VHH binders against Abasic site processing protein HMCES (HMCES). Designs and how they scored, part 229

Target 1, 269 residues: Abasic site processing protein HMCES (HMCES), of Homo sapiens (Human) (q96fz2)
Amino acid sequence: CGRTSCHLPRDVLTRACAYQDRRGQQRLPEWRDPDKYCPSYNKSPQSNSPVLLSRLHFEKDADSSERIIAPMRWGLVPSWFKESDPSKLQFNTTNCRSDTVMEKRSFKVPLGKGRRCVVLADGFYEWQRCQGTNQRQPYFIYFPQIKTEKSGSIGAADSPENWEKVWDNWRLLTMAGIFDCWEPPEGGDVLYSYTIITVDSCKGLSDIHHRMPAILDGEEAVSKWLDFGEVSTQEALKLIHPTENITFHAVSSVVNNSRNNTPECLAPV
Below, E stands for the ipSAE of ESMFold2; O stands for the ipSAE of OpenDDE; V2 stands for 0.75 times the mean of E and O plus 0.25 times the DockQ between their complexes.

## First folded at step 19 (VHH)

Design wc19 (from yb1 with F104Y; framework vhh_8pnl_2; at its last look DockQ between E and O 0.76; V2 from the best seeds 0.73)
Fold by OpenDDE, look of step 19:
Structure wc19 (fold): chain B 269 residues (1-269), chain A 117 residues (1-117)
Amino acid sequence: as target 1 above (269 residues)
Amino acid sequence: QGQLVESGGGLVQPGGSLRLSCADAGFDFSHYDMAWYRQAPGKERELVARINYGGTTNYADSVKGRFTISRDNAKSTLYLQMNSLKPEDTAMYYCAAGLEYESYEYWGQGTRVTVSA
């Protein structure tokens, strides 16, 4: 996964992240660094995206089922990294392979500290190889959405009003991530950054791309992944597998340019 | 994402030079780590050179000082300048790209380099 969409207004995004804590109380995640949230139809590595993480990471003795929402840098910078420039990392940390997560110090160490997060997105993009042509067809991939009688498919939103309705009730894609905290050698603010765990693609996506993000489907999976106080690393890793509960549609080549940030990026062609 | 296509291979005499190219039309490589691998007959595939998205390079000891990996993100092209070629450099050379840690998701079909007197 090298491209996502996360364009919802902050308030809408927050509402979409409503959850129940372990006591059954309905809650909204509290924001950390809300000013770093930058909505975009076209999110690339090294940009900031919102993630969910346990409150226990910030507050001692906090309820580990409580959630915080925070923009973090896409591309994990490990805490032990001693260079002043994260771009000097030898290997790309945009994605972490699930099969080797425990073999890589950059991921194993933060994971062992319980630094699990859920990366939020409208969906992600992948490009299908076209046989016989050097052209690639991009697809937008996301959770199936509940069709309300009035809310046509993303493609049928003929009016701005209908489009807004679709997004007001949008089910966000929830991807498993690992984050770390890095202190720059020269001082400054602590950098929070994350990697997306990847798995082999499900059968439905296999013709588009052979790899996909590890998607946490449902509140239970999300809660278990986040709750590092009660759920062990070993148990959490059992949640990491391909899912068939996804849909997709072809989009225009507008998304190919990471500078393009318009609704056309995810619009059906 | 398009298909990585290698070019620039061929027959060259010892001490000669070649420049390999790897390109993917329409693919934005700006965020990808990229690498050159080679496989000689009867040998395992080995890393020759890598370049991360920030431009940091790493080389196998066998090619250090002779080979240079570079990238042009605007052209979505990866290069391998090979100087002072040796018979031991004879191999199929593959271009690779990826976003996964120590893994490459995309591979070219390869270009053959033959160093012979």
Scores: ipSAE 0.776, ipTM 0.897, lowest interface PAE 0.6, mean pLDDT 92
Fold by ESMFold2, look of step 19:
Structure wc19 (fold): chain B 269 residues (1-269), chain A 117 residues (1-117)
Amino acid sequence: as target 1 above (269 residues)
Amino acid sequence: QGQLVESGGGLVQPGGSLRLSCADAGFDFSHYDMAWYRQAPGKERELVARINYGGTTNYADSVKGRFTISRDNAKSTLYLQMNSLKPEDTAMYYCAAGLEYESYEYWGQGTRVTVSA
């Protein structure tokens, strides 16, 4: 997983993240650093994207079931990293494999601190190898969406008003992540950064690519992954598996260049 | 084919040079870590050189000072400049790219390098 869409205006994104705390109260997540949110149809590694994490990471004695939403850098920078420039990390931390996560210090250490997060996106992109050409076919991959009288599918939106309706009730993709906090040796603000956990693809995606992000399907999975106060690392890792509850459609090659930030990136072809 | 494609292999005399290229048309690898691996007949595939997305390189001891890995992100192309070639450099050379920690998700079919008098 190396490309996502997360394009919703902040208020729409926040409403899409409505949840229940442990007492059953309906809540919205509280923002940290909202000015760092940079919506785009075409997010790449090293950019900032919003994640959910437990309020307990920020406030002593907070209810660990309460959620904070904050932009973080994609590409985990370990707390022990000693260079001044994150691009000098020798190994890529955009994704971490679920089968070796407890063997890698870069991920084992923050996991031991309960630094689990939920990475938010409209969906992610993946490129299928095409036989007979040297071109790849990009796909936009996302949760199945409920169709209503006021909303259509992405392909059915043929006006600005109908496009708005598609996204007003969009179910965000919720991916399992690990984050860490790094203090630059030269000083400056603490850097929050994340990696997306990956698994073998489900059957439905295996013809596109052999890996997929670990998707947390439903509020129970999201709550357990986030709640490091009540859910141990061992129990949380049981949530990490492929899911078949996913859909996709082919998109144009506009998305190939990460500088292209237009609705065409995810439009069906 | 729509995958990483190596080129530039061939037959060369000892002491000669070759430049390998690796690209995948229309795909942006600028955020990927990339590497060259090789496999000699009867041997396991081994790392030759790697370069991260930020340009940091690492080389196998057997090729240090003779091989140079580089990348051109504008052309989305990976290179391996091989100088002072020796018969033991004879192998199939593979390009790899990835975003997963310490692994590579994409591989090419390989290009053959033969070094003999």
Scores: ipSAE 0.672, ipTM 0.846, lowest interface PAE 1.1, mean pLDDT 90
ESMFold2 (binder alone), look of step 19: mean pLDDT 82; pTM 0.834

Design wc2 (from ub13 with F27I; framework vhh_8pnl_2; at its last look DockQ between E and O 0.68; V2 from the best seeds 0.74)
Fold by ESMFold2, look of step 19:
Structure wc2 (fold): chain B 269 residues (1-269), chain A 117 residues (1-117)
Amino acid sequence: as target 1 above (269 residues)
Amino acid sequence: QGQLVESGGGLVQPGGSLRLSCADAGIDFSHYDMAWYRQAPGKERELVARINYGGNTNYADSVKGRFTISRDNAKSTLYLQMNSLKPEDTAMYYCAAGLEYDSFEYWGQGTRVTVSA
């Protein structure tokens, strides 16, 4: 997983993240660093994207079921990293394989601190190799969406009214992540950064690519992954598996160029 | 079957040079780590050279000083310049690309390099 769409305006994104705390109270997540949110149809590694994490990471004695939403850098920078430039990291930290997560210091250490997050996106892109050619077919991959009388086409985003029909009720993709906090040696603000956990692809996606992000399907899975106060690392890792509850459609090659940030990136072809 | 496409292999005399290329139609590899591996007959596949998304390189001891890995992100192409070739460099050469830590999700089917008199 190396390309996502996360294009919703902050207020729409926040409403899509409505949740219930452990007492059953309906809440919205509280933002930190909202000015770092950079919405785009075409997010790449090293860019900032919003994640959910437990309030307990920021406030002693907080209810660990309460959620913070914050933009973080895609590509985990370990707390122990000593160079001033994250591009000096020896290995890519965009994704973390689930089968070896406890063998890699870059992920084992923050995971042991309960630094679990939920990475938010409209969906993700993946490229399929076409048989007998060097050509690739990009796909946009996302949760199945509820159909309503207001429903519009995913590709019809030319007016606010048509955009609202599709996106006001969009079910965000929720991916399991690990984050860390790095203090640059030259000084400055602490850098929050994340990796997305990956698994073998489900049968439905296996013709596109053999890997997929670990998707947390439903509020119970999201709550357990976030709640490091009540859910141990061992229990949380049981949530990490492929899901078949996923859909996709082919998109044009516009998405190939990371500079393209238009609705055409995810429009069906 | 591999997903990346290698080219530039062939037969060359000891002491000669070759330049391997690896390309993909579609994926912008600017954010990927990339590598060359090789496999001689009857041997295990081994890392030859690696280049991260930031341009930092790492080489196997057996090729250091003779081989140069490079990337051209504008053309979405990975290169391996092989100089001072030896018979022990004879192998199938594979390119790889990935975003997973210490792992590669995309592989080519390989290009043959033969170094013999």
Scores: ipSAE 0.728, ipTM 0.864, lowest interface PAE 0.9, mean pLDDT 90
Fold by OpenDDE, look of step 19:
Structure wc2 (fold): chain B 269 residues (1-269), chain A 117 residues (1-117)
Amino acid sequence: as target 1 above (269 residues)
Amino acid sequence: QGQLVESGGGLVQPGGSLRLSCADAGIDFSHYDMAWYRQAPGKERELVARINYGGNTNYADSVKGRFTISRDNAKSTLYLQMNSLKPEDTAMYYCAAGLEYDSFEYWGQGTRVTVSA
């Protein structure tokens, strides 16, 4: 995964992240660094995206089922990294392969510390190779959405009003991530950054791309992944697998340029 | 995103030079790590050179000082300047790109380099 969409207004995004804690109380995640949230239809690596993580990471003795939402840098910078420039990392940390996650110090160490997060997105983009041409067709991939009688296909929102309704009830894509905290050698603010865990693609997506993010489907999966206080690393890793519970549609080549940030990026063609 | 297409291979004499190119017409590779691999006849594929998204480079010992990997993100093109070529450099050269740690998702079809007197 090298491109996502996360364009919802902060308030809408927050509401979309409503959850129940272990006591069954309805809650909204509390924001850390809300000013770093930059909505975009076209999120690329090294940009900031919102993730969910356990409150226990910030507060001693906190309920580990409580969730915080925080923008983090896409591309994990390990805490032990001693260079002043994250771009000097030897390997790309945009994605972490599930099959080798425990073999890589950059991921194993933070994972062992319980630094699991859920990366939020409207969906992600992938490009299908076209046979016989040098062109690739981009697709927007996301959770199936509940069809409200009034909400035509995401593509049929003929009116701005209908479009807003679609997004007000949008089910966010929840991807499994690992984050770390890095202190720059020269001082400054602690950098929170994340990697997306990737798996082999499900059958439905296999014709588009052979890899996909590890999607946490449902509240239970999300809760278990986040709750590092109660759920061991070993148990959490059992949640990492391909899912068929996705849908997709072809989009225009507008998304190819990471500078393009318009609704046309994810609009059906 | 386009297909990685290698070019620039050919026949060259020992001590000669070649410049390989790898281009994708549709994909912004600015965030990708990229690499050149080679496979000689009867040998396993080996890493020749790697360049991360930040421009940091790594080389196989066998090509250090002779080969230079570079990238042009605006053109979505990867290069391999090969100088002082040796018969041992004869191989199919492949371009690779990826966002996964220590893995490449995209591969070219290769370009053949033959170093022979």
Scores: ipSAE 0.797, ipTM 0.898, lowest interface PAE 0.6, mean pLDDT 92
ESMFold2 (binder alone), look of step 19: mean pLDDT 81; pTM 0.827

Design wc20 (from yb1 with F27W; framework vhh_8pnl_2; at its last look DockQ between E and O 0.70; V2 from the best seeds 0.75)
Fold by OpenDDE, look of step 19:
Structure wc20 (fold): chain B 269 residues (1-269), chain A 117 residues (1-117)
Amino acid sequence: as target 1 above (269 residues)
Amino acid sequence: QGQLVESGGGLVQPGGSLRLSCADAGWDFSHYDMAWYRQAPGKERELVARINYGGTTNYADSVKGRFTISRDNAKSTLYLQMNSLKPEDTAMYYCAAGLEYESFEYWGQGTRVTVSA
């Protein structure tokens, strides 16, 4: 995964992240650094995106089932990194392969500390190779959405009003991530950054791309992944696998340029 | 995102130079790690040079001081300047790109380099 959409207003995004804690209490995640949230239809690596993480990471003796929402840098910078410039990392940390996650120090160490997060997105983009042409067709990939009788497919929202309704009830894509905290050698603010765990693609997506993010489908999966106080690393890793519970549609080449940030990025063609 | 296409291969004498290019029209490489691999006849594919998205480079010991990997993000092109070529450098050279740690998802079809007197 090298491109996502996360464009919802902060309040809408927060509501979309409503959850029940272990006591069954309905809650909204509390924001950390809300000012760092930058909505975009076209999120690229090294940009900030919102993730969910356990409150226990910030507060001693906190209920580990409680959730915080925080913008973090896409591309994990490991805590042990001693260079002043994260771009000097030898290997790309945008994605972490599930099959080698425990073999790589950059991922194993933070994972062992319980630094699991859920990366939020409207969906992600992938490009299909076209046979015979040098052109690739981009697709927007997301959870199936509940069709309200009045709200046709994302493509049928003919009116701005209908489009707003679609997004008000949008089910966010929830991807498994690992985050770390890095203190710059020269001082300054602690950098929170994340990697997306990737797996082999499901059958439905395999014709588009051979890799996909590890998607946590449902509240139970999300809760278990986040709750590092009660769920071991070994148990959490059992949640990492391909899912068929996705849908997709072709989009325009507008998304190819990471500078383009318009609704046209994810609109059906 | 397009297909990685290598170019610049050919026949050269020992001590000669070649410049390989890898390009994908319309693909934004700016976030990708890039690499050159080579495979000689009867040998395994080996890493020649790597460049991360920030421009940090790494080379195989066998090519250090002779080869230079570089990238132009505006042109979405990867380069391999090969100087002081040796017969041992004869191989099919492949361009690779990726966002996964120590893994490349995208590969070119390769360009052949032959170093012979």
Scores: ipSAE 0.846, ipTM 0.923, lowest interface PAE 0.5, mean pLDDT 92
Fold by ESMFold2, look of step 19:
Structure wc20 (fold): chain B 269 residues (1-269), chain A 117 residues (1-117)
Amino acid sequence: as target 1 above (269 residues)
Amino acid sequence: QGQLVESGGGLVQPGGSLRLSCADAGWDFSHYDMAWYRQAPGKERELVARINYGGTTNYADSVKGRFTISRDNAKSTLYLQMNSLKPEDTAMYYCAAGLEYESFEYWGQGTRVTVSA
């Protein structure tokens, strides 16, 4: 997983993240650094994207079931990293494999601090290499969406009225992530950064690519992954597996260039 | 079939040079880590050189000072300049790309390099 769409305006994104805390109260997540949110149909590694994490990471004695939403850098920079430039990391941290996550210091250390997050997106892109051609077919991959009388189609999001029909009720893709906090040696603000955990693809995606992000399907999975106060690392890792509850459609090659930030990136072809 | 396409292999004399290329014109490498691996007959595949998305390089001890890895993201091309070649460098050379930590998800079919008199 190396490209996502996360294009919703902040207020729409926030409402899509409505949840219940452990006491049953309906809440919206509280933002940190909202001005760092840069919506785009075409997010790439090293850019910021919003993640959910437990309030307990920021406030002593907070209810660990309460959620914060914050933009973080895609590509985890370990807290122990000593160079001044994250691009000097020896290994790519855009994704981490679930089968070895507890063997890697870059991920084991932040997991031991409970640094689990939920990475938010409209969906993600993946490129299929077609047999018998030199062409690649990009796909937009996302949760199946519930149809209502106000529903629209993805391709009809070219005006405010059509956009609202599609996106006001959009179910965000929720991916399992790990984050860390890095203090640059030259000083400056602490850098929050994340990696997305990957698994083998489900059968439905296997013709597109053999890997997929670990998707947290439903509020119980999301709550358990976030709640490091009540859910151990060992129990949380049981949530990490492929899911068949996923859908996709082919998109044009407009998405190939990460500088293209238009609705055409995810429009069906 | 195949995803990445290696080229530039062949037969060379000891002390000679080759330049390997790995291309895929439709693929944007700019966020990927890239590497060259090699596999001699009867041996396991081994890392030769890697270059991260930011241009930082790492080399196997056996090739340091003789080989240079480089990338051209605009052309979606990875290179390996191989100088002062030795018979021990004889192997199939593979291009790899990835976003997963300490792993590569995409591999080429390989190009053969033979170093002999």
Scores: ipSAE 0.693, ipTM 0.853, lowest interface PAE 1.0, mean pLDDT 90
ESMFold2 (binder alone), look of step 19: mean pLDDT 82; pTM 0.840

Design wc4 (from ub3 with S30Q; framework vhh_8pnl_2; at its last look DockQ between E and O 0.77; V2 from the best seeds 0.75)
Fold by ESMFold2, look of step 19:
Structure wc4 (fold): chain B 269 residues (1-269), chain A 117 residues (1-117)
Amino acid sequence: as target 1 above (269 residues)
Amino acid sequence: QGQLVESGGGLVQPGGSLRLSCADAGFDFQHYDMAWYRQAPGKERELVARINYGGQTNYADSVKGRFTISRDNAKSTLYLQMNSLKPEDTAMYYCAAGLEYDSFEYWGQGTRVTVSA
C-alpha cells in the first residue's frame, strides 16, 4: 500500500472520472490545481496524486454530490501539526488502518470534518515475500478490465492509436482516503494531503501481502464516501472492507526503484 | 515470520556495547518508518527506538542516552548502537518497518542480546 501507477494524460483521466450527480446529471469533475498533476507509472509516498472530493469542501452551500479532482500530497499532514517540516511527523501517515481510524487524532479530526476523498490510480503495487529467500516479487493489482476492443496488452504500444484505445477505457482503481489541510507555520500555500485507508487483504491477495487498500467498488460506494453532506461518518465507514473484485499480475523488479517511470513498471512478466 | 534479517546480537558483560543491524535485500527503506522492538523473557514486547522516513528519532525512556538508532537508506540497513548495556537489556531484539500510522507491517525474526556478568 505504498506504490501506485497513475499515468494517464489529464484529459483521459478526467473522462475516466465521469459520474452522475444526485439529480442524475452526467458530469466530469472540476479540476483544482491541474498543473500540479504529475502522471507516472511509479508513484510513491510524499508525491502528489489526484483525488476526488466533494465540491462542498470549496463552495459554501454547493451540491455535496458534485466532485472536484485535485492533486494532493500522499502522506496526510494533520491540520494541527505545529512543526515547519512534514518529515518531522512522528508517525507515518501514508496509510491509515481502518480498525483504529477513530482512535488516531491524525485521522479522526479530518474525518469528523467530512474530509473524505477517493484516491485515483491505474492500480497499485505490492511485493510478495518469498519464504525461503530474500527475493521479493512485485505485483501490479487493479480492477478487472472487461473489454475486447483493445489489443489486450497493457504498458506496451505499437502505435499511438492502439495505445490510446487500451487506456481510454481503463477502469481506474478507486481507494478510500482521508485528507486534511495544513497551514505551514512559516506561511505559504495551504497543503492538501491524504492517507489511504487499509484493511486486511481479501483471500485472493493474501498470498501476496496481508494488507490492502480499502477499495470502493462502484459508483454508489464512491458517491457515498465522497458525499459528506448527506452521508455520515458512521454510514461511510460501512463502505470500508476488503474486496475480491480485483486482479493482478507479476511485474519486473524495475518498479522497485521509485525513480523508474516507464511502462515496464506495470508490464506483465 | 518476516523477511527482515537482524544481526549483531550476542553475549556481553554489563557496561559493554553491541551494534545491531537489520537488512533485507531488495527492500527499499526510503519511504518507511523503522523501529527496534525487544521482548525480554516473560515480558511483553516493547518499543526500544523508532526512526521515521525523515530521520526523526524517538526512544524508550529506559534506553535514552545509551542507545542510538540510525538508518542508511542507500544500503537498505537499519542500525541500533547499544552502549552501557545492563542486565535489564537482555531480550530478543526485533527490526520492524511500516507505512501504516503507529503500526509496522514488516518484521524480522529477531536477534538475541544477553547481558550477564
Scores: ipSAE 0.649, ipTM 0.825, lowest interface PAE 1.1, mean pLDDT 89
Fold by OpenDDE, look of step 19:
Structure wc4 (fold): chain B 269 residues (1-269), chain A 117 residues (1-117)
Amino acid sequence: as target 1 above (269 residues)
Amino acid sequence: QGQLVESGGGLVQPGGSLRLSCADAGFDFQHYDMAWYRQAPGKERELVARINYGGQTNYADSVKGRFTISRDNAKSTLYLQMNSLKPEDTAMYYCAAGLEYDSFEYWGQGTRVTVSA
């Protein structure tokens, strides 16, 4: 995964992240650093995106089932990194392969500390190789959405009003991530950054791309992944696998340029 | 993502130079780590050079001081300048790109380099 969409207004995004804690109480995640949230139809690595993480990471003796939402840098910078420039990392940390997560110090160490997060997105983009042409077809990939009687497919939103309704009830894509905290050697603010765990693609997506994010499908999976106080690393890793519960549609080449941030990025062609 | 296409391979004499290019039309690789691999006849594929998205480079010991990997993000093109070529450098050269730690998702078809007197 090298491109996502996360464009919802902060309040809408927060509501979309409503959850029940272990006591069954309905809650909204509390924001950390809400000012760092930058909505975009076209999120690239090294940009900030919102993630969910357990409150226990910030507050001693907190209920580990409570959730915080925080913008973090896409591309994990490990805590032990001693260079002043994260771009000097030898290997790309945008994605973490599930099969080698425990073999890589950059991921194993933070994971062992319980630094699991859920990366939020409207969906992600992938490009299909076209046989015989040098052209690639981009696709927007996301959870199936509930068809409201009035809201046709994302493509049928003929009116701005209908489009807004679609997004008000949008089910966010929830991807498994690992985050870390890095203190710059020269001082300054602690950098929170994350990597997306990747797996082999499901059968439905295999014709588009051979890899996909590890998607946490449902509240139980999301809760278990986040709750590092009660769920061990070993148990959490059992949640990492391909899922067929996705849909996709072809989009325009507008998304190819990471500078383009318009609804056209994810609109069906 | 588009197909990586290597070019610049050919026949060269020992001590000669070649410049390989790898490009993908229409795909932005600015966030990707990129690398050159080579496979000689009867040998395993080996890493020749790597460049991360920030321009940090790493080389195999066998090519250090002779080869230079570089990238042009505006052109979405990877280069390998090969100087002081040796017969041992004879191989199929592949470009690779990826966003995964120590892994490459995209591979070219390769360009053949032959160093012979």
Scores: ipSAE 0.839, ipTM 0.918, lowest interface PAE 0.6, mean pLDDT 92
ESMFold2 (binder alone), look of step 19: mean pLDDT 82; pTM 0.834

